# Ledger of designs, part 1: VH-VL binders against q5wf04

Scores and structures below are computed, not measured.

Target 1, 124 residues: q5wf04
Amino acid sequence: MKQYKVSAIEVDEEASTVELEEEIDAQLAARLKPGKRVLVDSDQYAFIYILEDEEAFYAIRFEKNVWPALNEAHKLKTSYYVKLNEHTRLALVDMEEELVFLLENIRGNGNYGEAFEQAVNDAF
Structure headers, positions and changes below count from the first letter of each chain, unless a header shows other numbers; Kabat numbers aren't used for antibody chains.
F, E and O stand for the ipSAE by ESMFold2-Fast, ESMFold2 and OpenDDE, each averaged over both directions (binder to target, target to binder). V2 = 0.75 x the mean of E and O + 0.25 x the DockQ between their complexes.
[cut] stands for letters that were removed.

## First folded at step 1 (VH-VL; framework fv_rocatinlimab)

Design r02
Fold by ESMFold2-Fast, scan of step 1:
Structure r02 (fold): chain C 124 residues (1-124), chain A 121 residues (1-121), chain B 107 residues (1-107)
Amino acid sequence: as target 1 above (124 residues)
Amino acid sequence: QITLKESGPTLVKPKQTLTLTCTFSGFSLSTSGVGVGWIRQPPGKALEWLAVIYWNDDKLYSPSLKSRLTITKDTSKNQVVLTMTNMDPVDTATYYCAHRRGYSYGKFDYWGQGTLVTVSS
Amino acid sequence: EIVLTQSPGTLSLSPGERATLSCRASQSVSSSYLAWYQQKPGQAPRLLIYGASSRATGIPDRFSGSGSGTDFTLTISRLEPEDFAVYYCQQYGSSPTFGGGTKVEIK
């Protein structure tokens, strides 16, 4: 699965804009839709929001370095948008709802691993 | 055609660990978007989702049971294994494994026949 | 957790009649994330409907789903002898949960 790393999150009171290290090609950007799910990559300390098109899945990776900004957005309960390129912005539908669910499930769940659970507890 | 079959012990004593294996054919768990989940059903009661594992080794667990569950896969053997610790008589149920396509929670489109696990002293 | 309540618990009908089964959610569920399953005694569940209204592969036209928000319905337009079974609804907009089931039995 092709993965795109988040470089920064610009947090405003109502909306947060997710910026990627690498811009997404205009043709692909036009096909992408929100997958409305967030998964955990506990080995690499990341939250992954899923995007999809008719053929494949794509990952927007929130690695540990952006968790402080992600926690700011989480506390404010903002909506989330990813800037795919200069001309295309996509809503990360259900991002906050998924994050709330996962944070609650990670607390006290040894199946994610002690180190990951501690990192999440420290950040959120 | 897609087929799945559960195997494991049919009788487990309280406080023991249950290990169930799902062996499948007709699809690969290396294919993007493919996952295999576990669902159980106590006699005469509703279905209860337990866990799912995806092609990329991502895992999701039932929030109420997550501390007791571990799901793993062996893609080369076409197997998914569920482990559940500290078994209790209330865990008596038919356990199913099932196929899905989609990288999230989800519905399950093909199911194994199920295996009845009785927890009794 | 989203609780799904199915009613009635039992529907007693004759072959050829229409069956209407209800599934109500404790909070709003997107229609994109609601499924229906059929289960016969001693058998695994079979997926009938997903996304509230889309029929799964191989499912006869007599099965249809509808609904949105908290109220969803499975309709079997003309019961065949093979349709007497237990039916379960499922939501998958969050951690998956199932309803308690509706048994469709012969009158």
Scores: ipSAE 0.000, ipTM 0.540, lowest interface PAE 14.1, mean pLDDT 86

## First folded at step 4 (VH-VL; framework fv_rocatinlimab)

Design n09
Fold by ESMFold2-Fast, scan of step 4:
Structure n09 (fold): chain C 124 residues (1-124), chain A 124 residues (1-124), chain B 107 residues (1-107)
Amino acid sequence: as target 1 above (124 residues)
Amino acid sequence: QITLKESGPTLVKPKQTLTLTCTFSGFSLSTYGVGVGWIRQPPGKALEWLAVIYSDDDKLYSPSLKSRLTITKDTSKNQVVLTMTNMDPVDTATYYCARTYSVSWYGKNYFDYWGQGTLVTVSS
Amino acid sequence: EIVLTQSPGTLSLSPGERATLSCRASQSVSSSYLAWYQQKPGQAPRLLIYGASSRATGIPDRFSGSGSGTDFTLTISRLEPEDFAVYYCQQYGSYPTFGGGTKVEIK
């Protein structure tokens, strides 16, 4: 799947805006929908929010460098929006709910590996 | 030519609910990134932002007033409606609706076209 | 929340003079997300400047904005009779807040 890396998260009291390293073109942006799922890439230390259209899945990738900002948004229980390009943004529906579930699951069992579990415990 | 106009009751009793309607022309609230907000101004006082609704039905509310406010839209009628519960004499103000320009993303709002305003007096 | 303080509260000037209006923020306004509005008695506010220095459509070039961080200025280089009004600054680096206004009145 095509992956878009998060460059920064602008955290506000009720809403956080996710900025990407590269913009998503207007035609694709118009078709994208929230997939309402977050996956874990424990080998590369990332949380991945899934977007989809009728044909494919796309990854919004939160790598370790943005985890401090992600944790600030998490502590505030904000809504999340991704800036797809200058004209288009999309709500990351269920992002906080998925993150809460995953953080509890990672801390509560060793299935993700010791190094990843420690990195998550250090950041969140 | 862009125009907005507020309508609703001129007099409201304490503890009642205020309902205001903004009717606009010259733009569509189906255009992504465009929104309509409500701002009020008590007599002789500064402007105070209340709420915004965007073309995708996302909504933002002033944190101090959030529990009292509801904003909705009817795109087919070119209308935005604000309701405010539990009115008090201190809520006496001229209420404006205005178009917000999404310069980069939601929550970062300035207002480029304004309605004429409607004075709402709260008194027993 | 970010509190905006405008000074002076009232500025008494004659047509043809320069007006300089100050807006100071209680904390830094990100990305110069600062707007200025003009309001005449009995009328709605009118957008003059956004992004601290960009003129809105139809606004004469005698209006200019400047500043960044916590200190912003609106300048009217040569007052016309129609410029006597109340001016408000507004930040949008967080949830929108407005200053208390500066009244520009005829001396």
Scores: ipSAE 0.000, ipTM 0.535, lowest interface PAE 17.6, mean pLDDT 86

